VH-VL binders against Nicotinamide mononucleotide adenylyltransferase (POF1). Designs and how they scored, part 18

Target 1, 258 residues: Nicotinamide mononucleotide adenylyltransferase (POF1), of Saccharomyces cerevisiae (p25576)
Amino acid sequence: MKKTFEQFRKSNLLFQVLKGPQHLECQKLFVLDSSFNPPHLAHFQLLSQTIKNFKLKDTRSHVLLLLAVNNADKLPKPASFPTRLEMMCLFADYLQEKLPQSVVSVGLTVFSKFIDKDKILHEQFVKGCSADIGYLVGFDTIARIFDEKYYHPLKISDVMESFMSGSQLYCLARGDCHLSAESQLRYASDILEGKFEPVIPREWGARIHVMQNDYPALRNVSSSEIRNKLKNGQVESLKDELPLCIYDYLINNKTIFD
Below, E stands for the ipSAE of ESMFold2; O stands for the ipSAE of OpenDDE; V2 stands for 0.75 times the mean of E and O plus 0.25 times the DockQ between their complexes.

## First folded at step 12 (VH-VL; framework fv_prolgolimab)

Design f2 (from e2 with heavy chain Y33W, light chain S31N; at its last look DockQ between E and O 0.53; V2 from the best seeds 0.62)
Fold by OpenDDE, look of step 12:
Structure f2 (fold): chain C 258 residues (1-258), chain A 122 residues (1-122), chain B 106 residues (1-106)
Amino acid sequence: as target 1 above (258 residues)
Amino acid sequence: QVQLVQSGGGLVQPGGSLRLSCAASGFTFSDYWMYWVRQVPGKGLEWVSAISGSGYSTYYADSVKGRFAISRVNAKNTMYLQMNSLRAEDTAVYYCARGEYSYAWPEYFDYWGQGTLVTVSS
Amino acid sequence: QPVLTQPLSVSVALGQTARITCGGNNIGSKNVHWYQQKPGQAPVLVIYDDSDRPSGIPERFSGSNSGNTATLTISRAQAGDEADYYCQVWDSSTWVFGTGTKLTVL
């Protein structure tokens, strides 16, 4: 994976699929955009609940695990990109097994902003078709996307119009956010009611889906939490938080986060 | 072929204890959530307890919480239900069941054991 | 705690279609699963995720779910279909079963 990653970095490519189908027919695209440090079952939960809650079990889809290579701003020091890619590939195999109606790919991009990612993905996967791109993200990401402080002096309504017109956002409510879970669950309806106008157009509320986290075992799962447990030697519970393939990988590579 | 074979149970006085066993075969036991569901004779089904594939996470119905303990030994492909402080209302046929494997959280039970009768009576 | 309501009994003539309902508040937003239980036997999964059939279950068995009602449909009823039927959902904190329906084949 190190050579593959270096090859991408040396190229002028803005996006590349490293695993799975390079091109697909027009179909729904789900994008998991994360640091994958490491991938974990809450990522799968987000995807599986989306499929279940929206009755998409019989809908053919493409699942893209997407890693932005310029997102190195989070502390503590993340695992190397090649290491994360290895885990992503393992996770992709896991997802492919669990989701036979979907095809799973692993991709890299140089873009950190969603609007840029979206443009590239539309060109690659949905060009000439009406398929939606569903972005599976945490609520903190949604909150950031719609925070006007990141756009001044430009308006969110102008900058994000293209993105929101062709995409949907899916997330699970959680308790470790700046907003209560209840507030998170009302976020989309609040937007629809115009509570955030003129900053956020009310019609965008229909494209934001905040779901209840109904899986008790996964409610507090995060990459940071997993790394902390590993650091502290609390590995017993990780089997309930990680796919077995990821668990084994971490147990055999305990220093990847040092 | 998936099989769940139960053992244990029987007659016990109120306040007594019993341990049920469920032996699994035909699948990778540690990959699946396992459950206990009980049924009073002539009545409906009631979920009792759940345990994750690793055995680390356990859940209990309020009616049995603090009295029952679910466990598993993956090396033996066996799940257990330790029932303490038994009450008359615990009298039921107890079934072990396997949770579905398709998604992150099992919502339904795809295979069931043959059931074991537990009778609590003075 | 949610309650799933089923009719106590349903009768169907041999070769006809039986429908068993499961009522619950906004049950249409959940995935409903169905079990068949014959006398003296363990439950058997016959429908999962509203409308999917496990391997070995005849196509005569089908399911639907919308609004406040899920329905198990058994077409071309056979004598062997006589049993108790239970709907079931996952509800945030617990696995909930319906009250059960006795199906009689006449």
Scores: ipSAE 0.685, ipTM 0.877, lowest interface PAE 0.9, mean pLDDT 93
Fold by ESMFold2, look of step 12:
Structure f2 (fold): chain C 258 residues (1-258), chain A 122 residues (1-122), chain B 106 residues (1-106)
Amino acid sequence: as target 1 above (258 residues)
Amino acid sequence: QVQLVQSGGGLVQPGGSLRLSCAASGFTFSDYWMYWVRQVPGKGLEWVSAISGSGYSTYYADSVKGRFAISRVNAKNTMYLQMNSLRAEDTAVYYCARGEYSYAWPEYFDYWGQGTLVTVSS
Amino acid sequence: QPVLTQPLSVSVALGQTARITCGGNNIGSKNVHWYQQKPGQAPVLVIYDDSDRPSGIPERFSGSNSGNTATLTISRAQAGDEADYYCQVWDSSTWVFGTGTKLTVL
């Protein structure tokens, strides 16, 4: 992965697929956009619960694991991005095994902003196919996406029109968020009822899906928590938070995050 | 060749205690959640307790909370169920079982032990 | 309070198709698992994740799950299929078994 990452960093490419199909192969695309530092079971929970709750198990879908890289001249610690890419490839194999009806790709992008990621995926991964893109996100990301202060002086309704016409947002409610889980679960219906007009058009509520979290024990699993446990030598419980292939990788390479 | 071999059980008076054991072989024991499931003879199955591969996370049915304690010693490939303050309604065949993931969460039981009868009487 | 309701018994003629139902509020949103238990034996997993078959389970065992009903289907019933059958889910807080169904092959 070191050589592949260096080649991307030196290139003029805005997006590149490193593993799996180079272009969309299904009508439904799920994008898991994360740091993958490391990948963990809560990433898989969001995907799998979305597939189940929307009855997509028998619908062939494409899953894209997407990593945004920092400035090409500003590398993390020597193994950080290449190491994450290795784990993403292990995680992709894990997902392919667990979701045999799905197709899994691993990709890189230079863009950190959500709207730019959406644009480049439509242009270079979807490539004119009529596809429904589902972004798998946390509620804090939804709140940021629809907070007008991040777009000022532009109107959010103008900036986000293209995104909302071709994409959907999927999210699990979390109890450890500023906003209560009950309020999170009402968010889409509040939009549909016009409670955020004129800032947020009411019709956008049909494209936002906040779901009850069916697995409360996974609500507090995060890459940051896992890194802290590894740093402190508290590795006993990490098997409960990680796919086994990721656990084995981390245990055999304990200094990855130092 | 996954195998779960149970021991313990027998007849005990109400208020008494028993410890059940489940010895595992044929797989990496610490990688798997383990379970206790019981069945009154001639009746249905009831989940009793679960323990994560590390032993960090434990779960109990409401009917046994505070009276039963699940544990494991991964170096010995063995899981235990300590049953205290036993009641007549705890009379059942107790099965240990290996858990497997339904996607991101362990939901189902792919291998079972032979069962151990516990009788709580008089 | 979660209850997975199954019929007490189902009869099927040899070579015919048996269907065993598992009822629960919105069970279609859950992953349903099925076990076979022959007299005096431990349960054996026959279907997991609604419709997937473990290695060694014949193709004539199949499953479906939608709405408020999951169904185990046993095609071309054989004498050896005579057993008790249980459905099971994770219900967001505990592991829950159905009430059980005795399948009789005539």
Scores: ipSAE 0.615, ipTM 0.837, lowest interface PAE 1.9, mean pLDDT 88
ESMFold2 (binder alone), look of step 12: mean pLDDT 93; pTM 0.944

Design f3 (from e2 with light chain S92K S93D; at its last look DockQ between E and O 0.66; V2 from the best seeds 0.00; counts 0 for: pae E 2.9 > 2)
Fold by ESMFold2, look of step 12:
Structure f3 (fold): chain C 258 residues (1-258), chain A 122 residues (1-122), chain B 106 residues (1-106)
Amino acid sequence: as target 1 above (258 residues)
Amino acid sequence: QVQLVQSGGGLVQPGGSLRLSCAASGFTFSDYYMYWVRQVPGKGLEWVSAISGSGYSTYYADSVKGRFAISRVNAKNTMYLQMNSLRAEDTAVYYCARGEYSYAWPEYFDYWGQGTLVTVSS
Amino acid sequence: QPVLTQPLSVSVALGQTARITCGGNNIGSKSVHWYQQKPGQAPVLVIYDDSDRPSGIPERFSGSNSGNTATLTISRAQAGDEADYYCQVWDKDTWVFGTGTKLTVL
């Protein structure tokens, strides 16, 4: 993955698919946008609960694992982007095995803002297909998407209309966020009730889906918690939090987070 | 292929203890969540307890928390249920079962043991 | 804990179609699993994930799940289908069984 990442970084490309189909093959697109540091079973849980809650078991879906590379290595001792891409490819194989009716792609982009990601995906991945894009994200990402400071001096309502008209946001509530899980679960209904007007139009609440985290062993799984357990040698419980292929990768490569 | 063979039932007085065993064969035992499910004769099924493949995570129905302890010894392919402070309402046939995944979570029971009767009476 | 309500009994004539319902609030958002239990025997999984059959379960067993109702359908009922049937879900941190339905084949 090091050479592939270097080729992308030296190119003028804004988006590239590294594994799986190069373009959308289904009318249902889910984009799992994450740092993948590492990928874990709570990422799969977010996808699977979305499929179940919205009755998509019998619908073929295209899943894109998307990594933004414009802020490379700012945090102390994160896994490098080539290492993350390697784990993302392992995770894609895992998802394909667990969801045999789905199609899985791995891609990277230079863009960190969702408006720009959405635009480039429509131009280069969706390519004129009629698709409603579902973004599978953490609540911290939802909070950032609707935080006015990231758009100042522009208003969110002016900037985000096109994105919100063509997209849905799916999220599992988390207990380790600043905002309580209960408040996260109320977020969409609070928007629909107009509690954030005029900043956030109330109709956007219909495009945001915060779900209860249904699975106890996965409820508090995070990439940072996994990295801490690996650092401290607490590896026995990690088999309950990681796909086996990711577990094996981490056990055999313990220094990637140093 | 898959076999779950149970033992350890019997008659016990209220306040007493019993230990149930479930011996597994025909699959990689440590890869699977294992379960206890009980049934009062002539009545419905009730989930009792679950344990992860590693044994790290354990779960209990509220009616048995603090009184029952699930465990496993993966080297012996065997799961156990230690039942303490037994009550008349614990009288049931106890089944062990193997869990199988609905996507990311073990939601259903694809193979069952033969059942072991536990009777709690004075 | 969610309530999974099943009819106490259902009767079906030999060769006819039986339908056993499992009612629960928004059960359509959950995966529903079904078990058959004959007298004196352990339960046997007959449907998982709403509509999928384990190996060895005949095609006459089918399932559906939408809204507040999941349904187990047994086409061309045979005498050997006479049993108790239970639905089951994972919900609110627990494994929940339905109340059970006795199917009688006439």
Scores: ipSAE 0.489, ipTM 0.786, lowest interface PAE 2.9, mean pLDDT 88
Fold by OpenDDE, look of step 12:
Structure f3 (fold): chain C 258 residues (1-258), chain A 122 residues (1-122), chain B 106 residues (1-106)
Amino acid sequence: as target 1 above (258 residues)
Amino acid sequence: QVQLVQSGGGLVQPGGSLRLSCAASGFTFSDYYMYWVRQVPGKGLEWVSAISGSGYSTYYADSVKGRFAISRVNAKNTMYLQMNSLRAEDTAVYYCARGEYSYAWPEYFDYWGQGTLVTVSS
Amino acid sequence: QPVLTQPLSVSVALGQTARITCGGNNIGSKSVHWYQQKPGQAPVLVIYDDSDRPSGIPERFSGSNSGNTATLTISRAQAGDEADYYCQVWDKDTWVFGTGTKLTVL
């Protein structure tokens, strides 16, 4: 995996699929964009709950686990990209098993911004495809996407128009966010009501889906939380937070986050 | 084939204790949430308790919290329900059941044990 | 906690179609599951996720869910279909069962 990663880095490619189908058919595409440090069951929860809540079980879909290679700025020190890719591949196999109606791919991109990711992903579709891309993200990511401070002096409504016209955002409400879970759940409707105009066009509210987290065991699961538990030797609870394949990988590679 | 075989139960006085067992076979036991569901004779079904595959996470209905304890020994493919401080209203047929494993969180019960009768009476 | 309401009893003539309803506030937004229970036996899953059938369950059994009502449909009813039927959902912190319906085949 190290060689594969280095090959990508040395290439001029902006995007590459490392596992799974290399091309995107004109079908529903779900993109799970994360640091995957490590992948965990809350990622699967987000995807599975999306499928359930929107009655998409019988809909063929492509799931793309996407890692941006320029997102290495988060503290504490993340696992190496090759290590994260190994875990992503294991996670992809797990997802493929759990989602027989979907095909699962693992991809790399050099882009850290969603608008750039979106553009390159749309280019991967077959010609003439008008399918929307569903992005599975945390609420903090949504909040950041629609924070005007990151766009000044440009307007969000101008910069993100292309992205929002062809995308859906899905997330689960969390209790550890800057907003209350209740506020998160009202976020889309507030947008629809025009509460954020003119910064956020009201019509974008229909493309943002904040869902209630109905899974108690996974409500407080995060990669950082998992790393902390590993660091502190609290490994017993991790079986309820990780796919078994990821759990085993971490137990056998305890120093990957050092 | 998936099988859940129950044992335990019987007659006990109010305030007494019983332990139920559920032996599983035909599948990887540790991968699945397991459950207890009870049914008063002639009445409906009521969820009692749940336990994660690892055994780390446990859940209880309000009606049994503090009195019942669910556990499992994966090496033995067996789940238990320790029932303490039993009350007359705990009288029911108790079923063990397996939670579906299609998604991250099981919402329904795909296999059931044969049930065991617990009678609490003076 | 949510309340799932079912009719106490439903009767169907042999070979005809029976429909058993399960009412709940915005139940259409949830996944509904159905169980069959014959006298002296454990429940058996017959429908899950609104409309999916487990292996071994006849195609005569089907399910739907929308709005405030989920429905179990049993076509070409047979004598062996006589049983109690329970709907069930997951809601926030609990697994909730309906009140149950006794199906009689005439």
Scores: ipSAE 0.747, ipTM 0.892, lowest interface PAE 0.8, mean pLDDT 93
ESMFold2 (binder alone), look of step 12: mean pLDDT 92; pTM 0.935

Design f4 (from e1 with heavy chain Y101D; at its last look DockQ between E and O 0.83; V2 from the best seeds 0.00; counts 0 for: pae E 3.4 > 2)
Fold by OpenDDE, look of step 12:
Structure f4 (fold): chain C 258 residues (1-258), chain A 122 residues (1-122), chain B 106 residues (1-106)
Amino acid sequence: as target 1 above (258 residues)
Amino acid sequence: QVQLVQSGGGLVQPGGSLRLSCAASGFTFSDYYMYWVRQVPGKGLEWVSAISGSGYSTYYADSVKGRFAISRVNAKNTMYLQMNSLRAEDTAVYYCARGEDSYLWPEYFDYWGQGTLVTVSS
Amino acid sequence: QPVLTQPLSVSVALGQTARITCGGNNIGSKSVHWYQQKPGQAPVLVIYDDSDRPSGIPERFSGSNSGNTATLTISRAQAGDEADYYCQVWDSSTWVFGTGTKLTVL
């Protein structure tokens, strides 16, 4: 994976699929954008609950695990990009087994902003297609996307219009956010009611889906939590937080987060 | 062929203890959540306890919390239910069941054991 | 705490269609599963995820779920279909069973 990653870095490509189908048929695209440091079952939970809650089990879809490769030198030190890619590939295989109605790909991009990611994905996958792109994210990411402080002097309604017109946002409510889980669950309806106008157009509420976290074992799972447990030697509980393939990978490579 | 074979149970006085066993075969035992469900004779079904594939995560109905303990030994393909401080209202046929993984979290039970009668009476 | 309500009993003539309902608040937003239980036997899964059939279950068994009601439909009822039937859902913190319905084949 080191060579593959270096090849991408040396290229002028803005996006590249490293595993799975490189072309997308006109079907729904789910994008899981994360640092994948490491991938874990809460990532799958987000996708799983989305499929279940919206009755999409019989809908053909493409799942894209997307890693942004910018800011590689930012602290805290993450696992190397090649290592993360290895884990992502293992995770992709896991997802493919669990989701027979979907195809799973692993992709790299140089873009950190969603608006840029969305633009390149539309050009590469959904150009000429009416299929929606579903972004699977944390609530903190949604909150950031709709925080006006990041857009001044421009308006969110102008900058994000193209993105929101062709995308759906899916997330799970969490207890470790700046907002209560209850507030998170009401976020979309509040938008629909116009509580955030004129900053956030009310119609965007229909494209934001905050779901209740229904999997007790995964409610407190995060990459940082997993890394901490590994650091502290608390590895037994990780079997319930990680796909077995990821668990085995981490157990056999304990220094990847050093 | 998936099979769940139960053992244990019987008659016990109030305050007594029993241990139920469920031996699994025909599938990778450690990959599945396992469950106990009980049924009072002539009545409906009630979920009692659940345990993750690894055995690390356990769940209990409020009615049995603090009294019952679910466990598993994956090397033996066997799940257990230790029942302590038994009450008359615990009298029921107890079933072990396998949880079907619908994507990630098992929401239903695809295979059941034959059941074991537990009678708590003075 | 959620309650799934089923009729106590349903009767169907041999060869006719039986329908067993399961009521719950906004049950249509959940996945409903159905079990058949014959006297002295363990429950058997007959429908899962509202309408899917496990292998070995006859096509006569079908399911639907919308609004506040899930329905198990048994077409061309046979004598062997006489049993108790239970609906079931996962509800955030627990696995919940319906009250059960006794199906009699006349």
Scores: ipSAE 0.668, ipTM 0.872, lowest interface PAE 1.0, mean pLDDT 93
Fold by ESMFold2, look of step 12:
Structure f4 (fold): chain C 258 residues (1-258), chain A 122 residues (1-122), chain B 106 residues (1-106)
Amino acid sequence: as target 1 above (258 residues)
Amino acid sequence: QVQLVQSGGGLVQPGGSLRLSCAASGFTFSDYYMYWVRQVPGKGLEWVSAISGSGYSTYYADSVKGRFAISRVNAKNTMYLQMNSLRAEDTAVYYCARGEDSYLWPEYFDYWGQGTLVTVSS
Amino acid sequence: QPVLTQPLSVSVALGQTARITCGGNNIGSKSVHWYQQKPGQAPVLVIYDDSDRPSGIPERFSGSNSGNTATLTISRAQAGDEADYYCQVWDSSTWVFGTGTKLTVL
């Protein structure tokens, strides 16, 4: 993956598919946008529980694993982008096996903001059809998206109209978020009731889906927690937090977070 | 052919202990969550305990927490339920069951053992 | 903890259609699974995920789930269908079984 990543960085490309179909092949697109440092079963849980809770098991879905790359990555000892891309490809194979009706792609983008990601995906992956993109995100991301301080002096309603008209946001409620899980679960209905007007238009509540977390084993799994367990040698529990292929990769490459 | 063959069970005094066994064949045992489900005479089914394929994660119904311990030895394709501090209300037929592994979390039980009667009485 | 309510018994004439209900608050938002249990035997899965049939289960077994009610339907009932039937869900904290229904084929 090092040469492929360096070619992307040297190019003027804004988006590139590295594995799987180059364009949308299904009626529904799910985008899992994450650092994948490493990929883990809570990433899969967000996808699988969305499919299940919205009764989409009989619908063919296209899943895009999307990594944003930039020069300002200052997280403590993140895995290199080539290493993360290798794990993303392993994770894509895992997803394809677990969701046989799904089609899986792996992609890179230069954009960190969701409005820019949404625009480039419509232009280059969806290719002008009117299909809505379902973004699979954490609640902290939803909170940031609708925090007006990040758009000051512009209004959220002006900046985000195109994104909210063409996209859905899917999230699992989590106990490790600043808002209580109960508050998270009613967030979309609170928007629909106008409780955040005029900052957040009430109609956007129909585009936000916060689900109860149904899988107790995965409620508190995160990339950071996994990296800490690897550093401390606490590897046995990771078999329940990682796909086996990712577990094996990490055990055989223990220095990637050094 | 998936098979779950149970052993153990019998009569035990209140406060006593008993260990149930469930021997698996016909599938890759370590890939599956395994379960204990019980059925009190004249009543319906009640989930008791679950264990992950690796054996690391264990789960218990509130009524048995702290008294029962689920375990597995994957090299022997066998799951166990250690039952301590038994009470009269623990009297039931105990079934081992395999969880379906579609997606991540098995919500249902696709294969069952033959059942083992546990009677807790003086 | 929600209770999954089933009728105590259902009778059906040979060759007719039996319907066994499973009631729960907003059960249509959950995946419902069904088991058949004959006397002295272990339960056998007959429907999973509301309407899907395991291999080896005849097509005359079907299921549906919407609103507050899931239904197991057995068309062309046979004598061998006499059994207890249980619905079951995962409710985000525990595995919950219905109260059970005895099906009698007349």
Scores: ipSAE 0.399, ipTM 0.732, lowest interface PAE 3.4, mean pLDDT 87
ESMFold2 (binder alone), look of step 12: mean pLDDT 93; pTM 0.942

